# VH-VL binders against Pseudouridylate synthase PUS7L (pus7l): the designs that were tried, part 6

Target 1, 228 residues: Pseudouridylate synthase PUS7L (pus7l), of Danio rerio (Zebrafish) (Brachydanio rerio) (q1l8i0r370to597)
Amino acid sequence: GFVNYYGPQRFGSGSCVQADQVGLALLKENMEASVKLFFTPEDDDDLQNKAKRHFLHTGNAKESLVLMPAYKARERLMLRALHRYGSGQEGCTRGWLSLPHSMRVFYLHSYCSRVWNQAAKYRLQKLGFKPVQGDLVWAEPVKGLKDATEELSAPQIHVVTSDEEKNEVFSLDQVILPMPGNSVKYPENLLGQWYQDRLAQDGLESCRFRVTPLKLNVPGCYRPLLAK
Key: E = the ipSAE of ESMFold2; O = the ipSAE of OpenDDE; V2 = 0.75 times the mean of E and O plus 0.25 times the DockQ between their complexes.

## First folded at step 2 (VH-VL)

Design s7 (from sB with heavy chain E100L Y101D D102Y W104E A105Y D107Q I108H; framework fv_socazolimab; at its last look DockQ between E and O 0.02; V2 from the best seeds 0.00; counts 0 for: pae E 12.7 > 2, unsure alone 70.5 < 75, placed apart)
Fold by ESMFold2, look of step 3:
Structure s7 (fold): chain C 228 residues (1-228), chain A 119 residues (1-119), chain B 109 residues (1-109)
Amino acid sequence: as target 1 above (228 residues)
Amino acid sequence: EVQLVESGAEVKKPGSSVKVSCKASGGTFSDYAISWVRQAPGQGLEWMGGIIPIFDTANYAQKFQGRVTITADESTSTAYMELSSLRSEDTAVYYCARGLDYSEYFQHWGQGTTVTVSS
Amino acid sequence: QSALTQPASVSGSLGQSVTISCTGSSSDVGSYNLVSWYQQHPGKAPNLMIYEVSKRPGVSNRFSGSKSGNTASLTISGLQAEDEADYYCSSYAGSSTYVFGGGTKLTVL
């Protein structure tokens, strides 16, 4: 199989600042930084990028709105909020709230997807090409207990044990890695420590993966290391 | 280019559940919002909820919270909507729809699946 | 039923123009820059005509969107028999939900 990297669609094509950096700013609740990153221009000389450059250079949302093409409704809504409420933390927050929930979520997931890709690369380089103790796999419903009187649970994450590694119970195509979030379990090996260190590098060591002012929650998810 | 193929028509009893599937082809399944919209006979469109498959998080209309579960399976490019505790009022055509990028502005629709709830 | 209010029906003569209104119950729902319009013929799935007010996904210039206050409008110029259908506006609603208007039956005379 090949590595199941998240593709460029998750990261904003052609931008000098990838969508993941907007997501990071949102996770840190740095609303002003998130908006400035949102308006990062490409090296193109079109009207949209002229408007973005004007905003970043002047802070003048009204003038930037005049320059912003009419069909860029989301960018214009952001600028209208900044003009009405200022370009500070409150105005930026109100600007994000005027945009669709899915767009706000996209940026958060872009950051988490970047971390996932880096985790996949690190895992293969450091832990090799076979499942090891501490890796995660999908669990079956309760194993070894098939009594009709027992209550079945939803499938859970299973941590590969040292015995399961020795006995080669799983194959690499069963290994899953978490996208960071508040409802995921991290691997119990060097990769788990890598996740902690990687998030700490960005200042997220105590992050709750929630952006309450924007009504956003990032539970995380699991993605197979290898694609079919 | 994008195609959405829904599972076939269902006839259900009151109090039961229905699970409708929506298989997507063309484009990248994981990178677009998938929503479920229903329409009772002679009535208007009603948004039930949606999911972005790669993030496995769903939003639901308040009317359906507690009765609807929307999920997605990236490996099969298939979204699912399960509606429980069915009533006769749930008789409708159920559409899956895919938005422009991550938006809920639905450019692509399935053909619709009729779910009939009768005793 | 719906936070977006549309007239139940409108009619117009062949070749004329008709306007269908969509009024929000609050600024969160009636954000006109995010209003979209769908056309639905009997027995068919809805078809996106206008999104985010003025953008058209490969649709004829006969269909245009506009706004004024809390009201978005869909204008259909040069009415044709094929324009006879149901039309729905839609928008985001509070608490990250999405909503359709009640729908408008357009009759072409």
Scores: ipSAE 0.007, ipTM 0.447, lowest interface PAE 12.7, mean pLDDT 82
Fold by OpenDDE, look of step 3:
Structure s7 (fold): chain C 228 residues (1-228), chain A 119 residues (1-119), chain B 109 residues (1-109)
Amino acid sequence: as target 1 above (228 residues)
Amino acid sequence: EVQLVESGAEVKKPGSSVKVSCKASGGTFSDYAISWVRQAPGQGLEWMGGIIPIFDTANYAQKFQGRVTITADESTSTAYMELSSLRSEDTAVYYCARGLDYSEYFQHWGQGTTVTVSS
Amino acid sequence: QSALTQPASVSGSLGQSVTISCTGSSSDVGSYNLVSWYQQHPGKAPNLMIYEVSKRPGVSNRFSGSKSGNTASLTISGLQAEDEADYYCSSYAGSSTYVFGGGTKLTVL
């Protein structure tokens, strides 16, 4: 199989838009930084980028709003909120709240997806192309228990043991990696340590992946390392 | 459909004030810019000022600064334009206009209010 | 702020194309891509024809807008009798203000 990377579309539509960085700022509850990142201009000399530059340069939300094209609905909503509530922490919070929930959570997921992609790369580079001790895999439902109510019990996550590694019980296509969140298990090997270190590098060592002011919660999820 | 309905014609004496209203219907009110544009008989359009109701402050053309006051009442979806110290030159049709897709362009127009200033 | 400069009048024959110019300054038309065009028939309120230099709000594709330097242009192709009207340009002029042109009377011959 091939590595099941998240596509670039997950990280925003613009070449210069770093949605993952916005997500990171939001996770840190640095609302001002997140808004600045949100208005990161591209190199193009079009009206929207002029508006973004104007905002970043002057902090004048109203003037920037006038410059912002009508079709840039999200940006306009943000600028209106910033004008109304100010460009401080509170105003920026209100700015984000003026956007749909789906848009807010998108940025968080963008960050998490970026981390996942990096994790996948690290996993293959450092731990090879076979399941190793500490990897996470989906546990196969034990066939024999009759009474298992057909409720498709969410596949349980299993940690690969040393014996299982030795005996090659699993294949690489069974390996799953967590998207960072507050409700995921991490591998119990070098990859797990990598996750910890990576998050710490971003200042998220104690992150609960909750942005309460924005009513955002990121539980995380598991994604197969390889796509079929 | 968005509609802007303005108040009726006014006849005023020089030095007096006039307040024209513009009631919006058929859409959201608070997020769209309401502008006031006047047109003297046989003359062109002249932008006076504008307001986005959700905002606390209006913007004015320099020519009218200090003499015009634009306000908005979100509860009634009504914008107001008050012009003081009226002169004969202020005789015109006064239009309110609403923006396009949250812009400050003038997509929707009222029917116009004729203000006549005469001694 | 001084009004934008438009020709007082332009004329064209049915089916032909005409262009109306709108000249401002580096502080308005030249600085921003926020030029709009309005059509006004006698006794009626203006109609938005073009915004942001070249965008059409659902109006006929016979109307097009462009800008070069401090001059914006409205082009009307395939002139029709109903196109006879006054046309006004407008531009953002900074500090949340707008300015109109003097208007152009279009006569269709």
Scores: ipSAE 0.020, ipTM 0.573, lowest interface PAE 5.4, mean pLDDT 89
Fold by ESMFold2-Fast, scan of step 2:
Structure s7 (fold): chain C 228 residues (1-228), chain A 119 residues (1-119), chain B 109 residues (1-109)
Amino acid sequence: as target 1 above (228 residues)
Amino acid sequence: EVQLVESGAEVKKPGSSVKVSCKASGGTFSDYAISWVRQAPGQGLEWMGGIIPIFDTANYAQKFQGRVTITADESTSTAYMELSSLRSEDTAVYYCARGLDYSEYFQHWGQGTTVTVSS
Amino acid sequence: QSALTQPASVSGSLGQSVTISCTGSSSDVGSYNLVSWYQQHPGKAPNLMIYEVSKRPGVSNRFSGSKSGNTASLTISGLQAEDEADYYCSSYAGSSTYVFGGGTKLTVL
């Protein structure tokens, strides 16, 4: 086995610096900051970087649109909205709303996936390579449920007990970690405290994981710690 | 090609209500904001409110909040404007209007519905 | 009265140019590039002449729009008799609301 990390495709151009920071700004509902981060120039010689620098320097969406290559559809949609609605909070919100739903979700998931990757590393470094008390696993199905009903039911979470740890009831490949969201349970051990501290470090200790101006809800999910 | 067809002229008594319809044809109905704009005799254009049908949410000019209700029926591609507690100063031509695409300007206008408020 | 201020009337001779101003505030004209201009002949619905400050929806190039700060302008060059009409500006005012100017009567001499 290897750790089931979220791959670079969740983080933009192959580095994790921009997409996760955009997502964080969106979770904080700082639309102006999110758009400035969205237009961060890449570390390459692409022609789009001139347009991005021009926008960051001047705030002039119309002039930046003239400089933006035709193949940068997301950037062009954002600039068109900023030209129409201005570059303040409302215009930046309208800019995000002009992008497909999947693109808005991408940035939120980029942040949450980054936190998940860090959680997986912390879990293995601090709690080792066996299931421990407080870890999360999927609960057993209830005998009375029909197959169709079981498929429609929300998955149930079981918290590993001290007896289950001692008796080696579970294997590490059954351990699941939450992606942050408003509908997930965190582990009842040092990893759960780590999640709280990590989110607090980013100013998200009271975050509801809803971006109301963008009509987005972030329920969270669970991902197995290890791939087969 | 987008066409907006409004309902016929109305004569109403003070204190009553009026409901004007605007049937859209050509283009899509659900994605585009439909606004209501009125014009009293010899006066200028006055925006009353508008609705984006897919969101089922209407916005109103402050002056008309509480008296105007704007609704849309996607199945018939028809928008409605209902104005209550009519006064003589509500005598006006009432237009529906929308853009060609999702836009914040009014490319296409209905022919106007004359509403006369008299005793 | 009206949220946007326009002169009540302007006049110009055939072939001349005329400019109509539309002054708002930082809450409308000053914040958004969503100013439109409408021409209205007596007894008719308005016709869109300019949108998004300076764009034409297929009207004559004699009509042009611009904006500086809180003031938008409509310029009509090479005045023709049929240009005689009322002209209204409109601006997006945030939160899916709009405001109109009081209108300007253009007289072609």
Scores: ipSAE 0.056, ipTM 0.596, lowest interface PAE 6.2, mean pLDDT 87
ESMFold2 (binder alone), look of step 3: mean pLDDT 86; pTM 0.904

Design s8 (framework fv_socazolimab)
Fold by ESMFold2-Fast, scan of step 2:
Structure s8 (fold): chain C 228 residues (1-228), chain A 120 residues (1-120), chain B 109 residues (1-109)
Amino acid sequence: as target 1 above (228 residues)
Amino acid sequence: EVQLVESGAEVKKPGSSVKVSCKASGGTFSDYAISWVRQAPGQGLEWMGGIIPIFDTANYAQKFQGRVTITADESTSTAYMELSSLRSEDTAVYYCARTYEDSFGYFDYWGQGTTVTVSS
Amino acid sequence: QSALTQPASVSGSLGQSVTISCTGSSSDVGSYNLVSWYQQHPGKAPNLMIYEVSKRPGVSNRFSGSKSGNTASLTISGLQAEDEADYYCSSYAGSSTYVFGGGTKLTVL
């Protein structure tokens, strides 16, 4: 197996350069910061990056909208809202609400997916290549997406015990790691402490993982550490 | 086409509460916010508060904080304004008015007004 | 008690023009291009005349709006008898809140 990392598209590769930082700002309900991060330009002098720089330097949404290419629909929706409602907290909130729900969720998921990737790396570096006490596994393992469509409540989480570690009851491909959210359990070992410390570094120690002004909820989920 | 129809006139005793309704027709109810604006006899317009049904969020003018409650029922396309601890100074015509989701900052349609009289 | 300042009354002659001012602060009129104007005849609900400072919702082009700094203005040209009414300005004030002006009674001579 391979480590089951989330791909670069979750973190702004081929899209928004700082998608994970946009998501962090949204979790903190700092709409103004999220919009400035949304308009972070690449080191190119094409028309879209010229428009983004113009907005960041002047705050003039109307002039930036004139410069923005017609095919950049997301950026144009945001700029139209900023022109109408200002670039303060409320205008930025209206800007986000003008975007489809899936696009708003993308940024939150980009942040949480990045934390998951870092957790996977930490888990292997600090706890090694076999299950240890405190790791999470499915009480009834999920075998694939087809099984997930059955009429079942979510599979229960089981915490690996010291005896189960000694007796080698589980294999590493059964270990699951939480993506941060308001409805997940963290491992009962060094990795769980790492999650708490990592979220605290970003100011999220008391975060509800819900962005009420945008009607977004982040329950979290579990993802297997290893892919087939 | 949008129309806002308010409930009938009310006569209330001091210290009681009143609940006025505003039924919207035409368009999608969730596409707009509903505000309540009152006007005492011979006086000007006064914004009391409003609700944005799609966000389940109500905001109130500071003067009415703690005394006014604005709610919405999307299933009946009806917004409500409840004003408690009524005083004679609350005698006024109460209007509901809408703002469109993408048309923040102005009231394009108004109800006919509900007269509320507070007397002993 | 409203936060925006309007003159209590203005008057103009048939066929002439009048301007009604609406003065707020940097936190409302000065910050947002979200000033609207309403006409109210006795016993009637207000009617939208101008929105977003200068836009008309299908009313006569005799009505126009403008804004400079913290002051918005409604100008009515070619005054007609039917223009005699109370006029109110309103501004978005942030955080989904609104403020109204005190109102101006227009008399057409």
Scores: ipSAE 0.000, ipTM 0.424, lowest interface PAE 14.3, mean pLDDT 84

Design sB (framework fv_socazolimab)
Fold by ESMFold2-Fast, scan of step 2:
Structure sB (fold): chain C 228 residues (1-228), chain A 119 residues (1-119), chain B 109 residues (1-109)
Amino acid sequence: as target 1 above (228 residues)
Amino acid sequence: EVQLVESGAEVKKPGSSVKVSCKASGGTFSDYAISWVRQAPGQGLEWMGGIIPIFDTANYAQKFQGRVTITADESTSTAYMELSSLRSEDTAVYYCARGEYDSWAFDIWGQGTTVTVSS
Amino acid sequence: QSALTQPASVSGSLGQSVTISCTGSSSDVGSYNLVSWYQQHPGKAPNLMIYEVSKRPGVSNRFSGSKSGNTASLTISGLQAEDEADYYCSSYAGSSTYVFGGGTKLTVL
């Protein structure tokens, strides 16, 4: 197979070029920073980007809302909340709460998917093209719709042993990598150390992966390293 | 359509506590603020406090801080207001009201619960 | 006693217009565009007439709202007998708190 990278649609482009940074700010519960990143303009000088620049330069949500095109529902909902509650922490929190749950989750997933893509690249560059001790695989086959619909607080995974590496028991297409979250196990090798260092670089070494003011929980998940 | 249904009238002695309930019928209130507003006989409306379940935090008017506790149980779609150390001045009709997060407009009100504090 | 100041009473004749004022401070009416108006008939719960200063929740277009500085206003045009009621303004006051005006008794002559 080939590496199972998350595609560019996960990270926002055009209308929101900083989606992963918005997600990071949300994980840090810095609502003001998240909203400023949410309004990051593109290079285009059309009306929506003029509205975004006006907000960033003036802090005037009402004037920016007047400039914002009618079809930009997400941006308009945020500006309406900022106009009502101010552009501080409370207003920014209300802004996020005015957006549908799926739109809020998108930004958190954008950050986690970016980390996953970097983890996949690191895994292949540093640990090579076969399973090694400490890699994660599924402990038992996932069977049917029943298994797919069950929510587990402790997923069934197996850590590759030294003997299993030497005897080549697993193939690389069985290796799974965690998306960061509060309910995942990290590999017991250099990749696991890389995850901890990577999250620490962003100030998330003690992060619980939930955004309490928005009632968002990020349990994490496992994604196969290779697509078939 | 969502309705807010409040518990029945209460008669309490000075120094006791009262707990009034407010149940959403025909829907939930999880995405709304629930506030408690009282009205003493012949007097105006007075905001006591409210809870925003998704913030996991209740906020209270200064006058009631330390005497009022507002809680919500999302599994039963029921909000509660408990007022302690009752005085005769607490005799009033107590309303629960639903506020939208993006407008703070109280668009749905309970029918009101009469609480009489009498010895 | 109330945080927002309203006249105790106003009166108007059938078919005419009346305006009720609501004066707060820079920490409520002056800072936020979250002013609501409620109508209350005797023995009934309040009913929302105006929200966000000037928006109607499906009530008659005879009701309109406005704001200038620290003062919000409710205007009722084409007065009808059923408009006779108590009217309360309210405003967001920051930190997820809310305040009411003292109320105005409207008499339709």
Scores: ipSAE 0.006, ipTM 0.468, lowest interface PAE 11.3, mean pLDDT 85

Design t0 (framework fv_trastuzumab)
Fold by ESMFold2-Fast, scan of step 2:
Structure t0 (fold): chain C 228 residues (1-228), chain A 118 residues (1-118), chain B 107 residues (1-107)
Amino acid sequence: as target 1 above (228 residues)
Amino acid sequence: EVQLVESGGGLVQPGGSLRLSCAASGFTFSDYYIHWVRQAPGKGLEWVARISSSGDTIRYADSVKGRFTISADTSKNTAYLQMNSLRAEDTAVYYCARDEYWGAFDIWGQGTLVTVSS
Amino acid sequence: DIQMTQSPSSLSASVGDRVTITCRASQSISSYVAWYQQKPGKAPKLLIYAASSLQSGVPSRFSGSRSGTDFTLTISSLQPEDFATYYCQQSYSTPLTFGQGTKVEIK
């Protein structure tokens, strides 16, 4: 097994420069900052990057739209909204809403996957290559028992106990780490403390992981630490 | 006041070297691509090189590739053009220019004359 | 490389005249054209960027337009300070290239 890192975030055939920072700005509901980051150019002189630089330098959405290639639909939708509604909070919000739901989710996922990659590195560097107390693993399904309370479709989480660590009940390939969100459990060890500190560093210690103006909810999920 | 000031021009023999400097003031140097554009006596404008100091993205005209090196020191707000293996054809006034509109230059230096002659 | 062919190479005009300078790109470059004014012994001055956008501080008598790969700089009413050499430039692709220049001389 090797570490199951998220790769560079891509939309279509290209990578998005600053996609994780766009996601962070969206989580903070700073729509103006998110749009400026959305137009971050690559180190390339092609038409799209020239149009992006023009917008960042002038703030003129109409002129930037003229320069933007016809095939860059996302960028053109954003610029059209900014031209119509202005480059303030409302115009930027309208811009994001003009993009498909999957494109909006992409930026939030980019931020959360960046945090996950850092968590995986921290977990291995500080807690080593064996499961330890407080780690998360998938729980076994309960057979033949039906509760009055509706069961969730998502798999359930089990927290590794001290006895399970000492008896080597689990292997490292069973350890899962959470992607940040409003419906995940964090490890009950140094890694869980690291997540809290990491999110607080970005101003997200009280974040609901819900971007209401954009109709986005970020429940989070779990990803295995190691790939097969 | 936004300003670019070139220095380092002079008389040099064929095969010699010169280093030009472009000192920026009144703006955040690292936010801009900086270009060198030259003009031979009585002739038109010729683009020479470009650097993005924040990303170190560098491009050269074919006529100077392998001989000229563009660089930047963001702590000093200064771009440089190291010119090696100079030829008579390199004789020109050299301008540095700020790229406000991706290859459209809103601020130019005063120019510095480079003369390559025996 | 993208060639910018500028015409005419020179023209003679009187104060108050309408002056038109044309530049043709060898390939499609969208609207990535700038126009500069240069006076003897001075650095060039940006007049127009993105084919038709007037640079701040430049008099409104200057205007730019595009038709396909043909670009035009117009001075609607020539003033004494407008006698200079004018250059077009493409910013679509490196190497960046300039037209050969148009000298506007007093008639």
Scores: ipSAE 0.000, ipTM 0.415, lowest interface PAE 18.8, mean pLDDT 85

Design tB2 (framework fv_trastuzumab)
Fold by ESMFold2-Fast, scan of step 2:
Structure tB2 (fold): chain C 228 residues (1-228), chain A 120 residues (1-120), chain B 107 residues (1-107)
Amino acid sequence: as target 1 above (228 residues)
Amino acid sequence: EVQLVESGGGLVQPGGSLRLSCAASGFTFDDYAIHWVRQAPGKGLEWVAGISWDSGSIGYADSVKGRFTISADTSKNTAYLQMNSLRAEDTAVYYCAKDLYESSGYFDYWGQGTLVTVSS
Amino acid sequence: DIQMTQSPSSLSASVGDRVTITCRASQGISNYLAWYQQKPGKAPKLLIYAASSLQSGVPSRFSGSRSGTDFTLTISSLQPEDFATYYCQQYNSYPLTFGQGTKVEIK
C-alpha cells in the first residue's frame, strides 16, 4: 500500500492552482475573497491569464470578459455575474451560483482533501505504521430485529480500543481518516487533536461546514489511509 | 502571530559546510512554501532555494545547485538549508521567507536573518 | 534569467515629497512583480504584490503601477519611517530575481 495523497501542486512548470484556498474562503463565506482567489493568474502571459490579471487590476468584469477566451466557460460565467451584479458579496455569490454545482463542490473538496493529505502524513509520522488506540475503522453493520427489513444503513465507525491495539486486532489498511465536515467523527488520539488545531489555524474552529449563501452542505467522508 | 526564526549561521572556512534552520510558528509551513533569500554585505537580495512540503516541490538558484540542499521537517515546523562546498561568495545574511498561498514567489513574512561568513 | 533593473540607485528626499522608483524587466513578466522595503539591519517587508496590490497593513501612500515591462513604486507623501532601501522582485518564472535596490535618503 501507499498513501493516497492528492491535491494541487506548486513549482515545477511555473503554474500555480489555488483551488484549496478558494475552498477555504467559501467555507468562511467570504465570497469576495473566494472570487479574487478564483481569478489568481498562472505564471503565463496567455489570453486567459491576461484577462484574469486585468480583472484583478481594474475590477472591470466587462472588459475582462471580452479578453477571456470562449472556451473558459466557468471564468466567463463568473465575469458575467460580476458585470451584472457588481464585485461585492452579492455579485460574487451570484457568480458562484451561476457555475455548475460540480465546480463549486470541487473547490470545497480541494480544501478538505488538502487537510486529509496533511492528516495522513501526520498520522504516519507521529503514530507509526500500526493501528493504535483512538484510530477509526469501519464497524460491522448493526441491523437489529426492528431493522431486519431495512436494505441499507450508513456505514458505522468503530474507535480502536487499547485492548484491540495490544492484541493486534486490526491492520493499518483498515484505518480510515476523515475528510473534514459536519458529519464525521475525528480520531480519539493525537491525530484528532491535530485536526482541531489544523482547522483552528484556518479560522474554522467553529465552522459548521455549510456554505449558506450557496446552499451547500459539507458532510465530510472517510478515506482509507492506505490505497491498494 | 506569524514568526520565522533562523539559526545555524557562523564562520566557516572555504570548502566547509553549515546547516541553517528556519523554525516557523503561527502557521503550518506545509500550507505554504518556505524560501531562503541571501544578502551579501552591502549588496542586494538573491533568491537561493525554495520548498513546498505539501507538494514536494523544490527549487534552487543556479549558483548553489549541487552544493546546497533544502529540506523540511513538518513535525518540527522547521525548514533546513544544508550548505556544502562553501565559497567566499556565499558570505551573506541568509533570510528565511514565507510566500503567500495565492502566489509561489513573493514573500509576506521574513525571519530576522542569520549571518554566514566564509573566510580563511 | 529575467534581469530586473532599478532606477535610481539612490535618491535624496524630504518629508512630504513624492518619491518615484522605477523597475524594468528584461522580458515580459505581466503583473508578477512585488516591492519590498528594507531598513538597515532588518529583514525586508512586503509592500506591493501583483504590481499594484497593496499588502494589508501597508499605508495607502504606497502605490504600484505597470506600463509594459516598466514598473513604478510611488510614495505620495514621504514620512520619516519611509527612509529605507526598496527592492522590486519578479515572480513570473524561476529563478526568482530582484532589482539592485534603491536607497531613499534624507536630504
Scores: ipSAE 0.000, ipTM 0.408, lowest interface PAE 16.2, mean pLDDT 82

